# Ledger of designs, part 13: VHH binders against Uncharacterized protein MJ0119

Target 1, 224 residues: Uncharacterized protein MJ0119, of Methanocaldococcus jannaschii (q57583)
Amino acid sequence: MDSWNMKGSKMVDVNEITKYLPGFNCGACGYKRCDLFAEALLNKDVKLEDCPFLLRERFKENYEKLKEILKIKGKIKKEEKYIGVIDGYEADFLLKPLPNECSCRETLLIMDKKELKVGDYIRYRPLGCPIPHFAKIIDEYHGFYIIHVVGPSHRITGEKIEYKDVGIAIVVAFEGIVEGKVPEVGKTVKFIPKHCMMQKVHSGVVVQVEGKRVYIEGIDLKVF
Short names: E, the ipSAE of ESMFold2; O, the ipSAE of ESMFold2 at other seeds; V2, 0.75 times the mean of E and O plus 0.25 times the DockQ between their complexes.

## First folded at step 3 (VHH)

Design n02 (framework vhh_8cml_1)
Fold by ESMFold2-Fast, scan of step 3:
Structure n02 (fold): chain B 224 residues (1-224), chain A 122 residues (1-122)
Amino acid sequence: as target 1 above (224 residues)
Amino acid sequence: EVQLVESGGGLVQPGGSLRLSCAASGRTFSSYAMGWFRQAPGQEREFVALITWSGGSTDYSDSAKGRFTISRDNAKNTVYLQMNSLKPEDTGVYFCAADRGFYLYTEDYDYWGQGTQVTVSS
């Protein structure tokens, strides 16, 4: 279903909002284009603060103008609940992939000394998770590997991929787009990574926020 | 850890052109917003241009608009700054900077190159 409403009056409202948005079409708000974000703002699916650039000094006047427009044209939306399937715990938000990515980013500490490079496919078991994960290494830095969880792609696409088994890995961080209430830096949060096969509630500390994009460092214990 | 290496600086007359290159290594290039900054003698470092990590948009300082063009080649892990109609006030050390997925107009980028000297002199 097309998320666009092609009615003339709604398109005029979308254009009225879009002209005050930064126009970067960068995806940091969770939408590939600023006009799609404008439509989501009108539908009360997102907040202005989900665009990181509107919070900059350069866009202060744009932000104030957009607040005034949306005060007139907006609707109130009920708060959604996110419940973990296995444990039944309530999460603060769902963590979605960055635009055009297949999963949230996980940062791994891998203890195995096998030679690994960006582009390699790996099999690992996250410490504290009973099921093996299949992933592609997309980045590396300071001894850590950033991965996308891809699943056993030969069952999905028919493509046979060789996975390097690295054993147990510690997931030290998650990065993605928030669906739900955007957290503040320093907060301990509960969240469900959308790619999690068990749909379990994870906990962590928010280290960085930019609109809806967050970087969360994992903790092993719940401290709530 | 990412390394950024700038090249293409030099001496040029007013009205001339230069193309700066910045080669990125170590991390996935497409995950980074890339920026160019410059520092003139005795002045603070200032923003010149950026290109977003999605590759979908660019932005420029007022002094660079209409004269400079930022672009990227993800296959080569390189960002470029094409500088046209250069003026003496464009003289300075030009720095490439990478942001790990967060964008800032200030010096608060994650990684910086060593800089390349641009001198515009008649």
Scores: ipSAE 0.000, ipTM 0.275, lowest interface PAE 11.6, mean pLDDT 77

Design n03 (framework vhh_8ghr_2)
Fold by ESMFold2-Fast, scan of step 3:
Structure n03 (fold): chain B 224 residues (1-224), chain A 124 residues (1-124)
Amino acid sequence: as target 1 above (224 residues)
Amino acid sequence: EVQLVESGGGLVQPGGSLRLSCAASGFTFSSYYAIGWVRRAPGKGEELVARISPYSGSTSYADSVKGRFTISADISKNTAYLQMNSLRVEDTAVYYCARWLGYFDESGYAMDYWGQGTLVTVSS
């Protein structure tokens, strides 16, 4: 709307940028809506390549048009270093939750799968971590369980949560949004999951990259 | 190269049924990819209609189609289906088969490929 758009030049420009974005509001760029990504582009907090769909053939004209509109770039965001709190090792990047999610996604191999289903709450200890974790199963995929790690704050007054104790689980994958340098597919990387209680540097192999969204596989093996 | 090829679209009267098919190549349903359907009605933006994680069987549907549409996948044939029942004039759209990245999440997902679309027209 013109009245919504005329509040300032950024609001007018946001609308102009947004109309050339895919409009899927999918979160792969790190923002839950395309108009928020457009705002971030105008604020120079992100780059066009952070939207994976703009790099597809269907959106090639949109990508070129957006490059034309955004030809003037200002100050680049400063480099950040990510240091593990316990170990002091440097990570390549931080892994953040997908938009509107409470943690990065973990894929678990659970040896005791009895009576588990999507929506269940579980208690597990990751192999190689001394701390029990509490999680909600959000998907089940050919014997693997994809979970969100949930905190005590997930208990709202009056809500009853039964946690099924599954013992030791092997974390075989992480999925989330990169903060820092986006890695290449096939690279072995070091990263810190934002939800990690110990803020330890993890390692794995990057299996998929789409904008800032990455899928990393491997048992949590330290390779420094 | 990833390809998704839709078929089964056409003209149907209100209250009728259609079954759409999506044949996938360049990847397998044994991977962590999920498959679904997005539609674009004349003069409107895209709407996610239905999505399935092939191995888990987990599905999600738009509120507008719940109870009327059923998504399924045949892993051995690398093909996904959308059974559309009790069709309404408002279901008229181009239907695209699409691939989602990673695991199922009803609140957020990334779509990376889709086909050329198949037209579904619901009119008397």
Scores: ipSAE 0.000, ipTM 0.202, lowest interface PAE 14.8, mean pLDDT 76

Design n04 (framework vhh_7uia_1)
Fold by ESMFold2-Fast, scan of step 3:
Structure n04 (fold): chain B 224 residues (1-224), chain A 123 residues (1-123)
Amino acid sequence: as target 1 above (224 residues)
Amino acid sequence: QLQLVETGGGLVKPGGSLRLSCVVSGFTFSRYDMAWVRQAPGKELEWVSSISSSGGYTYYEDSVKGRFTISTDNAKNTLYLQMSSLKPEDTAVYYCATGWFYEDRSLYGMDVWGQGTQVTVSS
């Protein structure tokens, strides 16, 4: 589903552009509906000038706003090159949070013997990452904990949260929405989790795909 | 190794303006969401403003909306905070930080900060 990505989803962009189109649905631009023309504009299949009504004086402000929106979209598209900040390697895609979620889902193997339950806030250091992470447990699966990275929220929103320190945890899987070309199940991929503070390229094997939603296992798997 | 250095703070009268700068050295910051966070004397850290790695999305604390503007210059690896109509309540040490964020005005994973720059608004 293309619209799983809230910020840069095609559906959100289509709606934003359609608001400024004349709304006549007259077919003069070669499309039966203005929202189909908006989608074609985003795909660069047509030009704004293909809508003859946007060239009229009464739509001059709409035309200028549409040019501005399309320029912003073009800048976002330039970010499709995903270079890891620390390593300088190019990733195949950026992995973004699922809709309305604050981070990609991480699946953790936690070796600490503390009693943990869904809803708990934890502090952990991922094996192979020098930065402590702050997270909320959102699910449990056969002894693994699925978490959202929430940061030190008390520093951000003023909300004081107590975190259980679990030490080092192994991140065994990531789940999120692909920005870029969606990989096939079984492929070894390089990706950057959007929430990674180091913007480091991660590697793994794609285990499940549903539209743009992917589940990737095996951090730092090497293939030669 | 990512290093953040804030500058541009100082003493200013109410209604005045200042521009804060945060220079990221060693690496390009264009892949990071960036934020300004402040700490007033005797208070906890408070989020002020965030900007996406693309520069396309900006977010502000309600008390600074319309008065502060966050921006980036990727060619200079620099984050800016243009502050206008300053109030005594804006007196704080201002820090820049890396992370990621959402429209709920939260920035997650802010574990990398600069050293801070002092802003004092008094008559």
Scores: ipSAE 0.000, ipTM 0.247, lowest interface PAE 12.5, mean pLDDT 73

Design n05 (framework vhh_7ubx_2)
Fold by ESMFold2-Fast, scan of step 3:
Structure n05 (fold): chain B 224 residues (1-224), chain A 121 residues (1-121)
Amino acid sequence: as target 1 above (224 residues)
Amino acid sequence: QVQLVESGGGLVQPGGSLRLSCAASGFTFSYYAMTWVRQAPGKGPEWIATITRGGSTMRDDSTKGRFTISRDNAKNTLYLQMTSLKPEDTALYYCAKEFWTYDLSGYHDYRGPGTQVTVSS
């Protein structure tokens, strides 16, 4: 006998689901913790495939067990239309920040020769955008800088932050959580970064997908 | 051959500190994000912290005030500095080579065998 029979109940609780989830609390499903994802599964707000690890070979048994527990039935959720505010183009999806992050991640090619390091605050204008952005450098590799776009909140809170002006930067990639239909690797997509001031439709090629987390490359702000 | 070897665990009193090390070999260490994961007896694995190739860190909220992840690329070594240890920190701690990257071609998911940390009652 299992605990359901002993309790006189067929209910499934959050802990029963969570024990079969990877437990990495990595945020790729759009939730900060696996137990929050488990709660969202019970509420039918998400699907098992939104966790990138459950479809991997080493989690195959976990995925099958979770399917059995949740009695999942396939249903395409209601499609939303995402329309760019400035140009009126339709996007395939919205790109949201990773859990607990203030913006989608942007990867920048910066031509300015100022000394830059992880943790620095910068002021830049994206190529193809008339609005200066303020950002914090969160990573660097092969001469590219990964940043979070930050608001004027630091000045509102009285924190003294020096922004290094780097001029025009080329945004070569975006990373975030999909709101809408998750694309396949290799597809050209149209998307609106949630943090975009102009809410302009961007285009790019999907390079990596893990659950709802995507990495998109391209510098073209227009769609075909 | 990818190898990750953790060390620095042991028995420690509540409130104590430990520094865990993870010696990496068989790959270009500086290219990859590195992660610390722990597994307590009878529980599933729990993510502690990730440090990217550029040095940015992400930490679990429940431990981020007490645990600090760092790396030394010259020594191919990952560290976890643990302070104010509590009985609930008792677990097998292991390092992992990258389970998420910005470069699909570099994606890897490899763990070391772990080092045991026991915080006495």
Scores: ipSAE 0.000, ipTM 0.290, lowest interface PAE 12.1, mean pLDDT 78

Design n06 (framework vhh_8ghr_2)
Fold by ESMFold2-Fast, scan of step 3:
Structure n06 (fold): chain B 224 residues (1-224), chain A 123 residues (1-123)
Amino acid sequence: as target 1 above (224 residues)
Amino acid sequence: EVQLVESGGGLVQPGGSLRLSCAASGFTISRYYAIGWVRRAPGKGEELVARIYPSSGYTSYADSVKGRFTISADISKNTAYLQMNSLRVEDTAVYYCARGLFWEYDSTAFDYWGQGTLVTVSS
């Protein structure tokens, strides 16, 4: 739900700019509507001078006002960066779940010798994390388990689920959708998994990129 | 039930072209996997000629085929391809499609192999 509030804030900024534009919706600036040009100005895709009407004497006051507003927005724009709540470190991006999934995918190395299968619910503590995690196994490959973090469902939905306790597990990979700048394959990155209860910055190496979907390996909860 | 099935091999003249296909079943090629083409000619060892990571589009090639061969993948068809151009007599070999874990990106070790398809380049 956070996404609609952020869209509302952007819309207010667009409206603030648009009211000083000529309002002709004439296409002379390359955009069919003045509000689309205002959005492009805020994104720094175009310049004020791309609207030829703002350069005319009739719009001199509007042009000066728009220069002032865009200069102020450039200096004091409260852009929220991805800051880890526990330790205050800055991340390169936020990692969001794949479409229609309840959490980012985690790949686990589980040393416990219990019989596990896809569909099982587990309780584990990630190595380096003080908080127990509750998860559903969604896939398995050569002894690695891919999971969704579902939380303690009995506290959230009232549903009674039996969790198999597997103890400490090593989180070897994350998969999800990047919010922010998409990294290149091979780069070391800092990221926050959106489902992380501590909102702690993680580090890892990007091994796979497909659009905004990334697979990150070599996971560490220490950042230096 | 993981299976890789090659097709598109045959006889071709030097300078000609062939497109090999590798149809995957029992898994999705866009996930956790690299797909490679490995060839073996009589009297020669095995050579990894091309590798692709379908999820990222990253490709790599042996020096012997760079600029002549192109590896690609169609995720919607769950199929990988090897486009072979400017073929030479020394490209004559059995070509195998193979699946590897993508975290073993520098390895030629693959866990599943196709049956192989014969490519003969002769005048």
Scores: ipSAE 0.000, ipTM 0.119, lowest interface PAE 17.0, mean pLDDT 77

Design p02 (from u10 with S30E R31D S56D; framework vhh_7ubx_2)
Fold by ESMFold2-Fast, scan of step 3:
Structure p02 (fold): chain B 224 residues (1-224), chain A 122 residues (1-122)
Amino acid sequence: as target 1 above (224 residues)
Amino acid sequence: QVQLVESGGGLVQPGGSLRLSCAASGFTFEDYAMTWVRQAPGKGPEWIATISTGGDTMRDDSTKGRFTISRDNAKNTLYLQMTSLKPEDTALYYCAKSEYMFYDTPGLYEYRGPGTQVTVSS
């Protein structure tokens, strides 16, 4: 029973890897559950280093054991290519939302002088993008606004939401989870935010790295 | 020296409610996102909810209809209001702060307290 055996082998491999993972099911690796991350590891969709906890002292033995298991059960690794849909430029990586978030985080410099607070819904056009964005303000830091990009109200909840129009805004930072090679702090990178409606390559400087989570600063200008 | 002290757990019957508290000290509480995690016997820790510095919340889908995370920055206290409790909610509950001050960092946390035990049984 070849089909039975092949399906059972895959499940056994997922379980074998999962038992050595931290088990936090926190989503920091980009997957909501550790067993989904284990399946992605077997499929070569992610790396062990994508789990920030595996590189810590408590999990040193788990990390070494997982490296051994994946070496034995490894598939041929292919080079990943991330290409912008509109202009054909190549990115270093794809930037995905943080766990359970609807978009990557954007930090905005807003020039409009409307009164804004955390929880407000806004309409803005990013400098360098022809498409208006609809967003929810999730935080504020020294006059910058951190937002999630959301769709029009009827597509979100079926309820009417009033958006405050703030005109053009400069996107000064992105935060999210890297899919692909994790960059070093200080490196200038090219990336595609997964929530970008044009799937256009963006650029910036990596300011902070924690596992696969990165904070990238730059201006929302497409210079390539 | 960061200290987090959880309280408010106990024995409750299915369908009951509890409010957990976490008293924080040793850091500027209002500058950090705060998280609740739980660990059932024989299982790894499970993330429940995070609250940002601005008060916006992110919750696990399986509990978000029953659990509400909130904070009181004047008291340096984090809360978890739990309703419609089920036997599956039986666990040791920990509060945690984000490891770094990043304008709200859900999913990356450090817990230091002893936790508070919640037992849901008849």
Scores: ipSAE 0.000, ipTM 0.167, lowest interface PAE 16.5, mean pLDDT 75

Design p04 (from a2 with R31E S57D Y101W; framework vhh_etentamig_d1)
Fold by ESMFold2-Fast, scan of step 3:
Structure p04 (fold): chain B 224 residues (1-224), chain A 123 residues (1-123)
Amino acid sequence: as target 1 above (224 residues)
Amino acid sequence: EVQLLESGGGLVQPGGSLRLSCAASGFTFSEYAMSWVRQAPGKGPEWVSGISTSGGDTYYADSVKGRFTISRDNSKNTLYLQMNSLRAEDTAVYYCAKSEWMFYDTPGLYEYRGQGTLVTVSS
C-alpha cells in the first residue's frame, strides 16, 4: 500500500492525543467527537481548557500528559530543521520549483553585454557560488533575466546546445513553492532552493506571497 | 520509508523491445521528478531519461533519444521506460531514481535510488 507520511503522522498524533482525552464524545468542547477535538488542538484552534473534564481531579494525570505531548509537538513544529548540507546552517523552509518546472525561478542581473533573448541557453557563475550553472532564459523583466537552471546540454535534450557564456551573474531573486511554514511579506528568511547543487542556505526578503508561492529578493549566500 | 522497486529487465536480442516499470512508495510520488539511470558493466552511472512531476516534460540522453520513451502514472505511483530498437550498448542495470529536480544527475540528488533491473542485449 501507498505510504502517506503526512497523513500517517497526523493520524498518529491525533490518536496519541485522543487516548488521553475523556472519550465521552459529549460535545462540551464544541466538537462532536474527542478525535475531532484532538485534531483541533493540533491545529491550535482550541485550548486544552476547552474540555471541561480535563480540569477535574480524576483527569489530572491526563491533563499533564496532554500538556507534555502538545508542548513537544509544538516545539517540534517550531524547531523543525532544514539543514544546509555544505555548511550546516538551519533554514526556515525549503523552496521547491513551481509545478512542472525543473528548478526554482532565478532572476539574474547579467553584466555581460551579449545579445540575449527568451529561449537562449546561458552559462553563468552565480556571485558567491563556486560552480558554473547552465540555464535557459524563460522571461525578461526590465533588464533582468528569469531563468531555469537546466544543467549541461546532454541532460536537457541530447542535442548540441550552444551556451552563451555570460560570466559572473548576480542572483537577485528566487521564486518557488514553500515546503514548510509560509513566511509573511517583508520578512527576512533563510531557505534552501531544492535545485541548489550545494544545498546551501540562502537568505533574502520576501516581497510577494500567493498561497505557498513566494518571491524572495535581496539574495545572499552568506548568512549571519 | 522510501521504496523504489524496478522490474521488466531481461535478455533481448538486438532490435528488440522491453518495458521497465518502477513501483514507488513511501513519498508523494506526484510531487517529485523521476529519472532512469543505468550502469553498464565496468562503467559509472549514466543518466538516461527524466520526467517532470505531471509527465508533461520529458528529457533523454543523446544515446537513447528517439528509441526510449519515459512516462508515469501518478494514480498508480508507477514510472515506466519503454525501450525500443535495443542495441548491445544498452546492456546495463537500470535504476529508478527520485530526484529533488529532474535535470541534475549528481549522485547526491539520487539518494533514493531503487534496487535496479538488469537488461542484457545480445544475440
Scores: ipSAE 0.000, ipTM 0.118, lowest interface PAE 14.7, mean pLDDT 76

Design p05 (framework vhh_etentamig_d1)
Fold by ESMFold2-Fast, scan of step 3:
Order: sequence, then C-alpha cells, then structure tokens
Structure p05 (fold): chain B 224 residues (1-224), chain A 122 residues (1-122)
Amino acid sequence: as target 1 above (224 residues)
Amino acid sequence: EVQLLESGGGLVQPGGSLRLSCAASGFTFDYYAMSWVRQAPGKGPEWVSGIYSSGDSTYYADSVKGRFTISRDNSKNTLYLQMNSLRAEDTAVYYCARVYSDLFEWGPYDYRGQGTLVTVSS
C-alpha cells in the first residue's frame, strides 16, 4: 500500500520458521536441531507433523502460525490442552516464567553439604525426575535455594563454568505466571512448568496468588 | 590445558561394529556432560549422542538410536561410543566434545578433540 508497508516486508527464511518450533533440539523429528528441521521444511523434505511436539495442544498457536508462513492449508483437530508429553496427564494450566526471567522459579532443598552462594551454577536431579537439571542460584531463603533452570542450554558467554553437582534435590515450590485459568489460594492443582524438559504434569497446593502470578508448594510425586 | 583424544576409528564392513574411546584431561571430567559429534565428508557437524556428568542419562540422534551406545568411566576420565549395525551413511570423522548444554541442546561445544575417522564400506 505505502512505502512503510513495503519497507517492513520480510522474506520467509529459516529464522522465521525456527522461531515457532519448540526449540528442544531433541532429534525426534529426524534432525538434531530445530533450525535444520526448519531448513528441511522450507525445502519441502519433511512435514510439520514430523515434529511430535507441534501436534500437542500447547503448541497449537505455533503449528497454525507455521502453516500460515509455509502456506499450508488445513488444521489438526482434537488435541487436549496442556497434556503432559511423557505421561499423558492433563494439567489445569501451564506455568510460565516471570517477566524477563529465563525459567519459572524453583525453590530447592539441597541435601549436599557443598558450600553454595547466590550466583553459583549447579547440577541437580529433582527427586522423582530421571533428568539432571542445570541451574543458577538466584536467591537463598532460610536454607532453601531459589533457582532458575538455565536449560535448554547455557546462554552465558565469555566464561568457562563448572557446575557444582549437588545430587538429588527436593523441589519444594514453583513460582511463575499462569497461562490458563488462575487457581484459588489453597487449591490443589496440576500444572506444567514451561521450562520442564519432559513437559511432565506436576501437582501442588497454591499458597499465593497475585493476578496471574502464583506460588505453588508441595509437589505430589504420584504425577511423575 | 583441556585435551580430548579420540581413538578406535577405522575401516569396517556394513553391519560391523566399532568401539570409540575418548581420553579427557585438563579439567574436572565428572562435572561435565559429554557428547559425540560426527562430520561426514562435505557436510556440517551432526550431534550423535550425549551423556550427563554422572552417566545418569543418555540421549541419541534418531539416525543412531538402537544401534549406538554412549557410556563413560569417570574414574578413568574416559568417554565411549559403542557402534553396532554400521551403515555406509555412518562414515564420518567422530569427535568427542565437552558440552555445557542440557539434554536437548548438546551444542555449541566448548572443546572437542581432533577426531577419529570411521569408514563403512565393502
């Protein structure tokens, strides 16, 4: 229409596609990285449905956006929202990071006797999770450590970082922003932390609500 | 000085097996996740497999899943890759790599070795 619209026009490229892929770089689509899968999609070598995560209800917006960008018609039907990838349980909501944070906050009880301080990087395995996590300690409160999970990869540059392996840690609380119906204080809820690498349904009791921000304590190991 | 030294490559027939080793030195081996990465002639690098610092969790590219097994011995600072049912498409230089990524993003690698050549042909 005008010069502003023409100036703002973007060509479709690998970067435009990659933005809407899950970003797990897990290899489940047959490519080790999401950007390689994006390149294969542009070359028409693969289908969107070859990524199993795009078929989940939580990636429905991404899937539709990718179909629009690639000029593909049609739509998948009847996916349940907030379904755990590994176990198939349905969650009440997705828990997202607080604004400008890289993950939901986890509060850890660490049994290991290593000397830890705010700013340290740790490796831990959550009790009830088979996957080691990598995290940065952001706060300390009465012997509990509040952390950000730095996965799916380290975004820190310029430093060689050693992770202090603290073994098994008990995750005693989560804090984040609700995507979905905001629960009431005192309610037992099922939720998926957005940063969870397995996308498993967790459970807990809502202790505090401030708008869409919630603090949840006491995860139930039965949902792992 | 961080050093990674691969060995065990060679010429094998399709359907054959090889075991690759990587001797690590110059860093605290049991603090780091490790990975195997390969680069076929004329192609970019491809992540093959990853293993966490204590050996708790192992992960594989779909192209090798069920055929390759990654393992480590932290007491000897050594990483292994057992390669079975080898195919012509597995022909590549295989690199041992030190990674600081989590389960699904096994790169970029902050250190890798010189590589060991695996050739699968008749």
Scores: ipSAE 0.000, ipTM 0.118, lowest interface PAE 16.1, mean pLDDT 75

## First folded at step 4 (VHH; framework vhh_etentamig_d1)

Design k1 (from b03 with Y101R; at its last look DockQ between E and O 0.63; V2 from the best seeds 0.00; counts 0 for: pae O 11.6 > 2)
Fold by ESMFold2, look of step 5:
Structure k1 (fold): chain B 224 residues (1-224), chain A 123 residues (1-123)
Amino acid sequence: as target 1 above (224 residues)
Amino acid sequence: EVQLLESGGGLVQPGGSLRLSCAASGFTFSRYAMSWVRQAPGKGPEWVSGISTSGGSTYYADSVKGRFTISRDNSKNTLYLQMNSLRAEDTAVYYCAKSERLFYDTPGLYEYRGQGTLVTVSS
């Protein structure tokens, strides 16, 4: 059968993983069939230990083999394509947070100025996106605000936080760690921020690179 | 006219402490990241520490981490460096620097620095 999957990743093989699962199709892991669980393993939606039978001694060999297969498959897929879920466009790379930070750094130009400071939580609508965003201000830079996105709406509603509504803001820069081929300064790039709720391809111009750390300006939330 | 004036240097014994100050004028201090750089005689400049515009983020070279603390008071337009557990290797002229780089929290060339203040660590 086909070594491709619905995600568009190359060399991902659900059948290879399913071969080493117990095969009972019992539903104990929350999935009706073991091949569905195998697919969820590849998507990192579950852990191996979510199958209670893999934790038993008789399946210890299978468990160890699956750990090796998942490790090897992840490393082999370093040249994996990055396709936007909403728009279907190919991106050059994913953009991940800096080490020990909860999101990529984004730089905002806030249209309706407020008395804002580092540590404030804000609600805003990015110009070019219909979805309200929630963020924490982590720094101020030449009249712009540097923020961390605080995550999906359910994470926001799980904590009592006083948000300042700043209306429309423009995302003028992204900063993060490249997963994929590191671009050259001056190039126009397409990228997917790791925490983008819509997995939409963004574009911009690389203005600084240090190792895998990049700073991208001229941000377009991909309006075409 | 941008002015940066370092002070607080001097002679100390190993294990001692000093607090450096940098008075800033001629620009909106709170809108710029700041850093300390040092230069030992006959050596090139070495980045020591950096601080974000608000003071909310601080960064240190591995050689000084845990011993030095950078801070700023935006209401007084002043940058500070608290240096503890000083070693002979810390002997240098220390400069306050205004950051113009986008990665202001990493080593690099700085556009403007003060005259410096000499720190000498010797028995």
Scores: ipSAE 0.006, ipTM 0.332, lowest interface PAE 9.5, mean pLDDT 78
Fold by ESMFold2 at other seeds, look of step 4:
Structure k1 (fold): chain B 224 residues (1-224), chain A 123 residues (1-123)
Amino acid sequence: as target 1 above (224 residues)
Amino acid sequence: EVQLLESGGGLVQPGGSLRLSCAASGFTFSRYAMSWVRQAPGKGPEWVSGISTSGGSTYYADSVKGRFTISRDNSKNTLYLQMNSLRAEDTAVYYCAKSERLFYDTPGLYEYRGQGTLVTVSS
């Protein structure tokens, strides 16, 4: 489990929030599980006080810690700057998922010569990122695979999901919706994928723009 | 601005074959998954087949598996559907559709479709 979360990371995710929730999975907040409530907190769909147990003395320290974690996330938004938590670099914009999709689309070059097809679930480590990722393959492109990043899940709809371990993969492109100023085709940009666990600034070259939808190639995990 | 033009439909006997084509323009064809959708007289739309961006992965409704083959030529911005062993129940207007979700079987989620080409299987 500890291999799925980077120690010392400044990223905030569902697991970091869930760690400080009471863990009763009681439904009193309107969500059947505490990890679902944690997701709702990250999405600003609920208030921390919607969990009635957090207001009790037993959980006072948990409540204050959660306020601190969520305050840091909110402060980043209030500054209207797009600063990478891990690296401190300023990005030009955030990149959000396409409508009705769970993550930005990423294009991977997968080093392991496995037979892979659309619909497969994979476990991989992005080259340059120390955190293993889980993804679903949604398309393939000239020997590359287009994926959605998903959380680790061992069951969906009563079935166990088996992830193919593909080792190291290179992220060669991102596709998503710009939050911020839409870039011109051909520009080198710095961006943060909104659902990046490390909130690390990425760079690349914009190769296609359709409204706020952009396709970025030449991905590097550092500012050049 | 997105334009999709289907062709290749016609009248064919049961057991016969047809090849449909779809000429695409107004978007970067090679960046989008494509689908064939059909609508029989008096019925709702039915997803028939889908193809990945590169053409390396193909998907078919159970009703057409083993009889139909979807393909694409990204250099010509053209989508194809080879239909073999045609049956009366394949009679429909066939549309090509620009799709971003290969696994969706609801045609209302497709961004764009063409005007269609009629396939009639009868003797």
Scores: ipSAE 0.000, ipTM 0.236, lowest interface PAE 13.1, mean pLDDT 76
ESMFold2, look of step 4: ipSAE 0.000; ipTM 0.247
ESMFold2 (binder alone), look of step 4: mean pLDDT 80; pTM 0.829
ESMFold2 (binder alone), look of step 5: mean pLDDT 81; pTM 0.831
ESMFold2 at other seeds, look of step 5: ipSAE 0.000; ipTM 0.322

